VH-VL binders against Toll/interleukin-1 receptor-like protein (TIR). Designs and how they scored, part 33

Target 1, 165 residues: Toll/interleukin-1 receptor-like protein (TIR), of Arabidopsis thaliana (Mouse-ear cress) (q9ssn3)
Amino acid sequence: TKYDVFLSFRGHDTRHNFISFLYKELVRRSIRTFKDDKELENGQRFSPELKSPIEVSRFAVVVVSENYAASSWCLDELVTIMDFEKKGSITVMPIFYGVEPNHVRWQTGVLAEQFKKHASREDPEKVLKWRQALTNFAQLSGDCSGDDDSKLVDKIANEISNKKT
Key: E = the ipSAE of ESMFold2; O = the ipSAE of OpenDDE; V2 = 0.75 times the mean of E and O plus 0.25 times the DockQ between their complexes.

## First folded at step 15 (VH-VL; framework fv_fasinumab)

Design v2 (from u3 with heavy chain S102D; at its last look DockQ between E and O 0.56; V2 from the best seeds 0.00; counts 0 for: pae E 3.5 > 2)
Fold by ESMFold2, look of step 15:
Parts: sequence; structure tokens; C-alpha cells
Structure v2 (fold): chain C 165 residues (1-165), chain A 118 residues (1-118), chain B 107 residues (1-107)
Amino acid sequence: as target 1 above (165 residues)
Amino acid sequence: QVQLVQSGAEVKKPGASVKVSCKVSGYKLTYLMIHWVRQAPGKGLEWMGGFDPERGKTIYAQKFQGRVTMTEDTSTDTAYMELTSLRSEDTAVYYCATHWGDWPFDYWGQGTLVTVSS
Amino acid sequence: DIQMTQSPSSLSASAGDRVTITCRASQGIRNYLGWYQQKPGKAPKRLIYDASYLYKGVPSRFSGSGSGTEFTLTISSLQPEDLASYYCQQYNSYPYTFGQGTKVEIK
């Protein structure tokens, strides 16, 4: 019925390494986890069922990697997650994986090029909402990737386990 | 829709200062990077400065360093540019504009004419 | 500072003519060049980013090309509403600099 964790991530960047290990560890700890792998199961830009899993999750673990913001589906999902965070309905745990938080906050660096593409393809109001969601996300307290993914996985799983009780 | 609405025209004497406002509507100033550009009558465009996210602060063109201050009030969604020690050559239309990393200026205010005369 | 030099400073052309404006940078700026249109009494309006990409809603008769130090803006079939001044701008490095402008008049 309810999930403890909603995992938001870009499959291209992290599916076969970081996310695979994180998901396995969360499941091993009996943390009910929804894994939204958009490249395998997500064929449409807007999914009504996806909104439902976010609404019934306690935590959203959002892994922003190099190509996360290149995906309109990831950005639409982030807007929804941040809307629920603002209502107090979900706790967001930001993970900056191989990206600088300041670049996410202001959509600079690699995100600048990604947003040039979005601005040429999408309605300006939609792009502005995506930017706002990234800026608000980047201002939350979160974790950055370091030199040891297994330590980061353990840290995330420990934080969720501690907050679950 | 996002709009940048600037304060009205001003007439100043040499040596005075001017503070031009730029109110954001349809969006929040906290999500924007504001830059200022001026245009003397019959002349081209001149960049004055703006927020640089990589340095986390406002960068001023060297020509205006020491005479210009750019500030923001997020509670009123208003950006300000103050230019001091005005001279006749500071007569220009002053624009606020938005900047998105590695992107030309997108949204422009309507401009504020500042006339400096004796 | 990177100097941006436009040519010509002004031109007069008939409706339907092909118009070309050039912009030269004193140093390499990659493709970080934008073009603006400014109609009399109005704020500048963005036309082109990254030397060659049109903003959404810009008529397809506008095109841009170039990289490094030499860039062009082309209007393939000049229309009466294209009467304006045109500016290039580099955003490769601070201070951001503009060309001096090109005034386009319709005969």
C-alpha cells in the first residue's frame, strides 16, 4: 500500500552500479522501496500511476547524477516530489552523484547545456518549473558522492533506518 | 508569464546618485540571475555587471567598479542598481535582464532612462 | 577584454532581399555568441544562441553561423518588420561584450 522510499534516478547513469547496490541494501533492510527506472519501464512522459507511488512514500531518495536533468521525465518527477515536500507529505533526501550542488542550484556546468535543449523544445513555463524544482532541491541538506560508493550506500540506508523509527 | 518591470525615468545632476529598480512578476527573484546593461542615446549596449553563480556573488564591469552596487530584495522580488558620482556620459537607458548560465540574456526589462544634466 | 566588431554599421535593403551581418571577436569565443534585435524605443529581443540556434518563435528567415572568431547573421528574405538594430554578444567570458550594432533600414 505504502512505500518507505521512492527512488528517483537516471537509469543511464547509475542503473548497473550505484542504484543497483542501493536498492539491494534497502530491500535487505526490509525497507519497502519503489524503484522508478524510467529507461526500462517508463515509455510515457506523464504517468498517473507514478504520481500515486510518490504520494504514498515516506521518503524520496533523489539521485541527481550527470544526466538526470537531461531527462524530462526525471524533471517532471522532481517537480511532483518537490510539490509534496512543500506540503510536508514526503521527506526528500538529496544525493548529488558526480555533480556539484551549486551547478544543480543554478543549472550551470553540464546542466546549462541540458537546459538549452529543454528551452528549445518545451513551453517556457514548464522549463521555469523544472528550474525552480532543481533550485529548491539543491538547497535541501543532502549527501554528495565521494570516493567510496559503498560508504554512501550505507550512509543513506542508515539514515532511512534511523528515521523510520 | 515572467515580466521585469523597471522604475520610471529619472533626471539627475552631476555628482548625484540614482537607484533603478527592477521588479519581477510571474516568477520569484530568488530563481533568477539578474544582470544590468545600459545604452547611451544613439549608442550600443554596455554590460555593467550581474550575479555570477560560479563565484557566488555579483561581478561588476571594471569601468563601473567602485561606483555601482547591485542588490536584491527577495521579499519584494525587486532587484536594484545604484550608480553614484553621476556624470553627463552616464545618461543612458538602463536595462535589467535575466541570464541563464552559458545563455544570452533572455528576459529584459522595459528600460529606465536616466538623464544627467546641469 | 574580448572586442566584438560588427559590419556593416548600417545598411539599407529592399523587402525580399538577403541581408548578411558579420561579427568578429578579438579572441576565440567558441560558439558562445548570441544575436539580438532591437526595434526603435524597445528593449533588445533575443534571436539566436550558440551562434546558430534560433529561439522558439523566431521566424525561420533568420539564421546564424560561425565559430571561434567569425560569425554571421543572415535574413534570407527581409520583411518590413525586420527594420531594427542588430547586436551580437559574446558570453564566453567576463566582461560580456556586444558589437556596436548594425542598423537595418528598408528602402
Scores: ipSAE 0.360, ipTM 0.775, lowest interface PAE 3.5, mean pLDDT 88
Fold by OpenDDE, look of step 15:
Structure v2 (fold): chain C 165 residues (1-165), chain A 118 residues (1-118), chain B 107 residues (1-107)
Amino acid sequence: as target 1 above (165 residues)
Amino acid sequence: QVQLVQSGAEVKKPGASVKVSCKVSGYKLTYLMIHWVRQAPGKGLEWMGGFDPERGKTIYAQKFQGRVTMTEDTSTDTAYMELTSLRSEDTAVYYCATHWGDWPFDYWGQGTLVTVSS
Amino acid sequence: DIQMTQSPSSLSASAGDRVTITCRASQGIRNYLGWYQQKPGKAPKRLIYDASYLYKGVPSRFSGSGSGTEFTLTISSLQPEDLASYYCQQYNSYPYTFGQGTKVEIK
């Protein structure tokens, strides 16, 4: 595999805080990490440039923040990640950052409003795929953000380091 | 696309128990929140209970607390509603219904008539 | 529990008539109100969600309005196939509760 970690996240939420810390720590530990530097958070993420990194990554660290599910781009990426996860080609590490896992699983809370918007704008079949991906994703063992992001970063990095060897 | 198919009509004696099944097709049961609603003959709709995603557990209407049990078998995509200590007032058509997240993802089974008579 | 008071319990109207059914909640339910149509011997069919939105495939003669505690279902031009019972339901909080229903007959 070309990358150890693929980072999936909503840029507007976490790019300049949690993700930046996580990325820095991963790199510091010589963990090959793909992080999309493009801030284009709308549109489709099915370009070869974005799809390929997922296919060649061992781990997908998916950081679901408050506005993650508001982005069709993020959701498309999640669907792709979960497809690979189902095939056993990638290990998904769920990070619930400022959101309740149950809200993600059932698309309630803030996600309910987000999906109302999606339902009005997107193909129903696509919306269903997004829901399925989120539900499956939320059923995986994951971590939740707490009061100390540093601890969470260390936990993630340690887990990856241990599994990498 | 979601379809709910319920078990057939039941005739029970007072004091007996009934277990109605609701098989889901089109989607996996694990993606859906199943609820049960009954309707006595010529009467309105009455919510019995259903899965609460916030609490992560099934919630029962107080009226049926202790007498109703709702379960799911995800391996067969089948939901069940068991009602014990049946009485004549329990005679009704029982519906399973589902929604995915918030409405409008709402589907109904065809209903199961349960008749309780001596 | 939130009580849903639906009115009238029954009505008879002619084809083409404007029909209005009202549902009142005992407390505020925002817009978490749905309307169902139930024909004899059939399961309820969804018509309206979130107080004012039509489900796909529902004829445009149906409309819903209201928020808070007062809600209405309107059939702008009653059709013979609209003969049914109609129910409102709140899904704001558990336990979910329904209105008593309105039986609509066609003259």
Scores: ipSAE 0.266, ipTM 0.729, lowest interface PAE 2.4, mean pLDDT 91
ESMFold2 (binder alone), look of step 15: mean pLDDT 89; pTM 0.891

Design v3 (from u3 with heavy chain S102D, light chain Y55Q; at its last look DockQ between E and O 0.57; V2 from the best seeds 0.00; counts 0 for: pae E 4.7 > 2)
Fold by OpenDDE, look of step 15:
Structure v3 (fold): chain C 165 residues (1-165), chain A 118 residues (1-118), chain B 107 residues (1-107)
Amino acid sequence: as target 1 above (165 residues)
Amino acid sequence: QVQLVQSGAEVKKPGASVKVSCKVSGYKLTYLMIHWVRQAPGKGLEWMGGFDPERGKTIYAQKFQGRVTMTEDTSTDTAYMELTSLRSEDTAVYYCATHWGDWPFDYWGQGTLVTVSS
Amino acid sequence: DIQMTQSPSSLSASAGDRVTITCRASQGIRNYLGWYQQKPGKAPKRLIYDASYLQKGVPSRFSGSGSGTEFTLTISSLQPEDLASYYCQQYNSYPYTFGQGTKVEIK
């Protein structure tokens, strides 16, 4: 595999804080990590001739923050990740950052409002796929953010290091 | 599109039990939150119970506790509602319904008439 | 339990009339209020959710308003096909509860 870790996150929420710390630690430990810039979100992300970074990664660290599910881009990415997870080609590591896992599982709380907006703008079939992905995702063993992001970063990095060997 | 198809009408004696089925299509049952609502002839709607995602369990209306059981078979995408110790007052059309998140019920079954008479 | 009081229990109006149905909650339910239309022999159909949001596919003559404890369903211009019973429902907390319903007849 080309990458050890693929990072999935909502840039507006975590790019300049938690994700920056996590990425730095992963790189420090020589863990090959893919982190794209989703703020541009213009054009095709990947060339059809090239394999998706997700496809060539061993782990997908998915950081679901408050506005993760508000982004159709993030949700499409999650669907792709979960498809590969189902095939056994990638290991998904859920991180619930400032959100309740149960809210993600059932699309309640802040996600309920986000999906109301999606329902008004998107194809119903697409919305259902998003819901399915989130539900399956939330059923996986994961971690929640607490009072100390540094501890969470270390925990994630250690887990990846242990699984990598 | 999600569709809910319920079992056919039932005629029961007082004291008997009835089990109504609700088959889901268009989406897997495991991703849905099923609720049950009944309506006596010429009367209003009455919520019986349903899945609470916050508690991660099925909640029953107090009126039916101990007498109603709601179950699911994910292998057949079918939800069930069993009501025991039937009485004449239980004569009603029983509906299964589902919703997304905190929304009210989006989809309804066609209803199952249960008649309880001696 | 939250009691939902719906009024009126029945009304008769002519085509083109403005119709208003009210629902009062025994305690605050924020905007977690839905409205259903039920035609004879059929299952209920959701018209309004979150007090004021129109369900996709529902005619624009239907509207909902209110928050807290007072809610209103309005049909701006009653049509013959609107003959039905209407129910409000709170989903603020369990047990979910419905109003007693309003039967709308067309003169």
Scores: ipSAE 0.295, ipTM 0.738, lowest interface PAE 2.0, mean pLDDT 91
Fold by ESMFold2, look of step 15:
Structure v3 (fold): chain C 165 residues (1-165), chain A 118 residues (1-118), chain B 107 residues (1-107)
Amino acid sequence: as target 1 above (165 residues)
Amino acid sequence: QVQLVQSGAEVKKPGASVKVSCKVSGYKLTYLMIHWVRQAPGKGLEWMGGFDPERGKTIYAQKFQGRVTMTEDTSTDTAYMELTSLRSEDTAVYYCATHWGDWPFDYWGQGTLVTVSS
Amino acid sequence: DIQMTQSPSSLSASAGDRVTITCRASQGIRNYLGWYQQKPGKAPKRLIYDASYLQKGVPSRFSGSGSGTEFTLTISSLQPEDLASYYCQQYNSYPYTFGQGTKVEIK
């Protein structure tokens, strides 16, 4: 595999706090980490003739925060991640950051408003695939955020280190 | 395309029970929140119950509590509504539909006529 | 239970007319109100949800407004295919309840 971790997140929510700390700790431990920050991309995409970073990663650490599902780019990425998870090609580590897992599972609460907007803008088939990916994601065993982000970062990094060996 | 296809019309005697099926195609039942609504001949619509994601369980209209059971079989993608102790006022068309409220997609079954007589 | 009262119970109008149907809730329901169309012999079809959100594929001549206890469905230019019964439905509180319906006929 080219990467140990594919890091999926909503930059708007988490780029300058939790994700920065997580990324630095993973790199400090020599965990090969791809950070997919769609908002900082310089307009270039990797060539379709090369395998996507998801396909060549052992783990996907997916941080679902309040506005993760507001981004069509994050949702498209999640669909791809969950397709590979279903095939057994990647292990998904769900992180529910400031969101209730049951709200992610059924797209209720804040996600309900986000999905009303998606449904008005997009084809039903695409939106239904996004919902399916979130429901499947929320069924996986994962971690929820608490009072101490540094403890959560250490827990995630320890879990990855243990699973690598 | 998502479709909800219901079982055929039924004729029942008072005191019997009926179990109406609602098969989902084009999507998986496990991703939908099914509700049941009925309509007596010449009358309006009446909500019977359905899955409430906030409570994580099925909620029944009090009028039917004790007589109605709503179940799902995800292996066949089929939802069921069973109504027991039938009486003549239960004569209606019974519909399955997706979750109401914030759910932005509107999918309905074609309806199942249940006639309770004699 | 929250009672939903529609007005009028029936109406007859010409093609091209503006049609207004109102729905009154017995207590506040915020914006948790849907509008349904039911053509003879067919299942209901939702036109509007959350009082004012138009379902995808519903003609733009349909619109909804209101909040709290008073709600309105408007058909800006009635078409022959709009012959149907129309129902409001609240989903603020269990049990979910429907209005008694408004039958719309074309002259």
Scores: ipSAE 0.276, ipTM 0.754, lowest interface PAE 4.7, mean pLDDT 87
ESMFold2 (binder alone), look of step 15: mean pLDDT 91; pTM 0.929

Design v4 (from u3 with heavy chain G101D; at its last look DockQ between E and O 0.06; V2 from the best seeds 0.00; counts 0 for: pae O 6.1 > 2, placed apart)
Fold by OpenDDE, look of step 15:
Structure v4 (fold): chain C 165 residues (1-165), chain A 118 residues (1-118), chain B 107 residues (1-107)
Amino acid sequence: as target 1 above (165 residues)
Amino acid sequence: QVQLVQSGAEVKKPGASVKVSCKVSGYKLTYLMIHWVRQAPGKGLEWMGGFDPERGKTIYAQKFQGRVTMTEDTSTDTAYMELTSLRSEDTAVYYCATHWDSWPFDYWGQGTLVTVSS
Amino acid sequence: DIQMTQSPSSLSASAGDRVTITCRASQGIRNYLGWYQQKPGKAPKRLIYDASYLYKGVPSRFSGSGSGTEFTLTISSLQPEDLASYYCQQYNSYPYTFGQGTKVEIK
């Protein structure tokens, strides 16, 4: 396995705060972490000639923030992650950052509005796949953000460290 | 924003079939998850079945399996619930329901009374 | 199937009283619980979702609490217009199931 951790996140939400802290801690602990530095969320993420970083990662830490589901890019990535999870090739670690897990599971709350927009723009079959991925994702054991991000970072890092050995 | 308008009351004989319609407005039916709930006179609410977003298919309560069929016509934004082999115990108000702002059902049809008698 | 046991089946209280309805699940349902109000001859109306969240437009005298297997709906100050039947519903897993209902009468 090339990577220990694949980070999935909405850059605009968490790239310069929670994800930066998490990434730093993971690296500090010598956890091989893939973090995509995407400024534009369009097109294909991976070259067809190369294996997806997701496919060669042991863990997928998926940080669903307020605007995660607003991004078709993030949702496509999630579908891929969940496909590998279903195959048992990757372990998914859900992080609900500032969102309610139920809202993610049922695409309600802020996600309801986001999916209204998706419905107007995207293929219905694609939208259904996104919903299925989110529903399955939200049923996994995960963590929610609280008042102290540092505690959450430590928890995630500790869990990965323990499982890595 | 979502509105559900159901078909009118039905009177059926035992052994007959009934098909209740639920017309959706304010949003496309193809993007909604329609469920059906019935209520016998003076009794509580009973879930019959509905679309499962996880499985991407309609799930029926075991009690009605083989006797109920839920379909959709996306061209007319109308959902249907057909119940066959009717019996007196099927006398009830039948509701279609869906979510919009939240789960489970924040929007309901006005209900359709189905009476099975004689 | 997850059984939802609602209590009491009926209650009578005076305007201004604090009213509490309880719903128990036969197994853990996290916070996947909703509450409905149903007036005679009308469809159920949404009150609470995800155990503790008020739907938009619902009076603040209504509140929900609980997680896991124990849930409560509270009306802090009962009003005459609150005369209705109330139902809890779990949507943790299929089949969805409802409590048997609570009929609230006002003295």
Scores: ipSAE 0.018, ipTM 0.637, lowest interface PAE 6.1, mean pLDDT 90
Fold by ESMFold2, look of step 15:
Structure v4 (fold): chain C 165 residues (1-165), chain A 118 residues (1-118), chain B 107 residues (1-107)
Amino acid sequence: as target 1 above (165 residues)
Amino acid sequence: QVQLVQSGAEVKKPGASVKVSCKVSGYKLTYLMIHWVRQAPGKGLEWMGGFDPERGKTIYAQKFQGRVTMTEDTSTDTAYMELTSLRSEDTAVYYCATHWDSWPFDYWGQGTLVTVSS
Amino acid sequence: DIQMTQSPSSLSASAGDRVTITCRASQGIRNYLGWYQQKPGKAPKRLIYDASYLYKGVPSRFSGSGSGTEFTLTISSLQPEDLASYYCQQYNSYPYTFGQGTKVEIK
């Protein structure tokens, strides 16, 4: 595998806080980490090369924050990640950052409004795939954010280091 | 595309039970929330119940007084509504429909006429 | 429970007429109001979501408006195929409730 970790996240929510801390700690531990901020692309869809990093990663750390599911690019990426998880090709580590897992599972709360927008703009079959990916993601064992992001970062990094050898 | 196909019409006597089926195709039932709505002849639509993700369980309209049970079989992608202790006023067309939070019912079954008479 | 009251209960109008149906909620429901069309012997068909947005394939002669407690469905030029009963429904909170319906007949 070329990467130990693929980071999936919503840059708007987390780029200058949690993800920055997590990335620095993973790099400090010599964990090969792919990080690509989807919000910084100038309206272009992700290249085929981005999906290649998912395929060659051991773990996907997926940080679902308040606005993760508002992004069609994040949701397309999640569909890809969950396809590989289903094949057994990648281990997914769910992180619920400032969101309730049950709201992600059933697209309720703030996600309900985000999906109204998706339903108005997108092909129904694509929206159904996005919902399915979120439901499957939320059924995995994962971690929720708390008052101490540093503690969560350490937990994630320890779990990866332990499995890496 | 999501399709809901319900079981055929039924004729029942007062005191009997009925179990209406709703088969989902074009998607998996495990990813859907199914709700049930009925309509007495010449009357309006009445919500009976459905899955509530906030409570993590199926909730029922109070009017049905513990007489209704809604179940799912994900191996056959089929939802069921069972109504017991039938009365003449339970004569209605029963519909299944798909639901998402804060959203009207999207896909409806064709309806199942249940007639209760002596 | 949120009571939904439609008016009128029935109406008879000529092809080409403008038809207005109102729906009143007993308490605020934001814009969480849908409209359905139901033709005789058929399941309800979705027309309007969130008070004012048409579903794809719904003729543009249909429109919805309102928020809070007062809502309107309008058919700008009634067509023969619009013979149906029309229902509003709130989905703001459980138990979900429907208006009693409005039967539209073409004379």
Scores: ipSAE 0.441, ipTM 0.792, lowest interface PAE 3.0, mean pLDDT 88
ESMFold2 (binder alone), look of step 15: mean pLDDT 90; pTM 0.913

Design v5 (from t2 with heavy chain S33M G101D; at its last look DockQ between E and O 0.51; V2 from the best seeds 0.00; counts 0 for: pae E 8.4 > 2)
Fold by ESMFold2, look of step 15:
Structure v5 (fold): chain C 165 residues (1-165), chain A 118 residues (1-118), chain B 107 residues (1-107)
Amino acid sequence: as target 1 above (165 residues)
Amino acid sequence: QVQLVQSGAEVKKPGASVKVSCKVSGYKLTYLMIHWVRQAPGKGLEWMGGFDPERGKTIYAQKFQGRVTMTEDTSTDTAYMELTSLRSEDTAVYYCATHWDSWYFDYWGQGTLVTVSS
Amino acid sequence: DIQMTQSPSSLSASAGDRVTITCRASQGIRNYLGWYQQKPGKAPKRLIYDASYLYKGVPSRFSGSGSGTEFTLTISSLQPEDLASYYCQQYNSYPYTFGQGTKVEIK
């Protein structure tokens, strides 16, 4: 595989804090990490090149934060990641950052408002796929924020390192 | 397309029980929060209960507490509503309905007429 | 329980008329109110959510307004296919409750 880790995240919520620290630590440990901040690629539609990095990654570390599901690009990416997880070709590591896993599973709490907007402007089939991906994602065993972020970063990096050796 | 297909009409005597089925197609039941609503002839809609994800369990309208049971079989993608100790006032069309949050019903089954007559 | 009261219970109007249906809640429900259309022999169909937002595919002649305890559904130019019963539903709190319905007929 070309990458050990594909990072999926909402840049608006996390790019200057948690994701920056996580990426730095993964790189410091020589873990090949793909990090694509979709908000910096203005006007970008879901592309084959994004799908390609997912296909060649061993792990997907998916950081679901408060506004992750507000982004159609994040949701399209999650659908792709979960399709590969279902096939057994990628291992998904869920990180619930500042959100309740149950709210992600059922798209309640802050996600409810985000999905009302999606439902009013997107085709129902597309919205259904997004909901399925979030529900399946939230059923996986994962980690929640609430500890020191550096401890969470170390835990994630340790798990990846252990599984690589 | 999400579709909810309900079991056929039933005729019951007072005191009997009825179990109405609601099969989900085009989606998986485990992703849906199923509720049940009934409509007596010439009357309006009445919510009976449904799955509440915040409590992690089914909640029932107080009027039906003790007489209604709502269950799901995810292996067949089928939800069920059973109403016991039927009375003539229970004559109604029974609907299953979905929502992805507890704020509105997105999709409805076609309805199941249950007639309770002596 | 939150009681929902619709007015009128029925109406008869000519094609092209403006039709207004009101729905009153017994206590504040913010904007957590939906409107449904039910044609004879059919299941209810979603029309409006959160008091004023139309579902995709709902004709623009339908509109909703209101907050708190008073809500209105308006059909700006009644069409023959709008012959139906209309229901409001609150989802602010359990138990979810519906208005008693308004039957709309075209004369």
Scores: ipSAE 0.015, ipTM 0.594, lowest interface PAE 8.4, mean pLDDT 85
Fold by OpenDDE, look of step 15:
Structure v5 (fold): chain C 165 residues (1-165), chain A 118 residues (1-118), chain B 107 residues (1-107)
Amino acid sequence: as target 1 above (165 residues)
Amino acid sequence: QVQLVQSGAEVKKPGASVKVSCKVSGYKLTYLMIHWVRQAPGKGLEWMGGFDPERGKTIYAQKFQGRVTMTEDTSTDTAYMELTSLRSEDTAVYYCATHWDSWYFDYWGQGTLVTVSS
Amino acid sequence: DIQMTQSPSSLSASAGDRVTITCRASQGIRNYLGWYQQKPGKAPKRLIYDASYLYKGVPSRFSGSGSGTEFTLTISSLQPEDLASYYCQQYNSYPYTFGQGTKVEIK
């Protein structure tokens, strides 16, 4: 595989904080990490550019933050990731950053409002796929953010390092 | 898009049990939160219980605690509601319902009449 | 438990009339209120959700308003097919509770 880690995240939420710390630590440990540097607005879709990196990655670290599910781009990316996960070609590492896993699983809380908007703008079939992906994603073993992001970064990096060898 | 189809009418004696089924189509049951609501003849709607995603468990109305059990078979996309120790007052149409974009019930089964009589 | 008091219990109006049904919550429920229409022998049908949002496919003559503890369902111009019972429901907290219903008859 070309990459060890594919980072999936909502740029507006975590690009300049948690993701930057995580990426730095991964790189420091010589973990080959793909991180899209393009800032996407809500509703923008550049998924074709990221599909290939996903296919050639061993791990997908998916950081679901408050506005992750507000982005159709992120959701499309998640669907792709989960498809590969189902095939066993990639290991998904869920990170719930500032959101409750159950809210993600059932699309409640802030996600409920986000999906109300999606339902008004998107194809019902697409929305269904997004919900399925989120539900399946939230059922995977993952980590939640706490009071110390540095500990979470170390935990993720250690897990990847151990599995890489 | 979501459809709920319930089992047929039931006639039971007092003290017996009834188990009503609700088959889901158009969406996977595992992704839905099923609730049950009953309606006595000529009366209003009464919430019995349903799945709470925040707690990750089924919540029952206090009135039915110990007497009602709600289960799911995800392999057949069927939800069940079992009510034991039936009384004449349990005579009602029982509905399964679920929500989609909000917490209100935007999808309903057709209802199952349960008649309890000696 | 949150009690939902619905009024009136019944009303009779002519086609074309403006009809208003009120629902009062015993405590604040924000906008977590839905309205249902139920015709005889049928399951309830969703009309309004989150107090003021019209469900897709519902005629525009139906509208909902309110927040907190006072809510209203309005039919701007009553039609013969609107003969039904109407229920409000709070989904702010468990147990979910319904109003006692309003039976709407057409003169």
Scores: ipSAE 0.022, ipTM 0.624, lowest interface PAE 4.7, mean pLDDT 90
ESMFold2 (binder alone), look of step 15: mean pLDDT 90; pTM 0.915

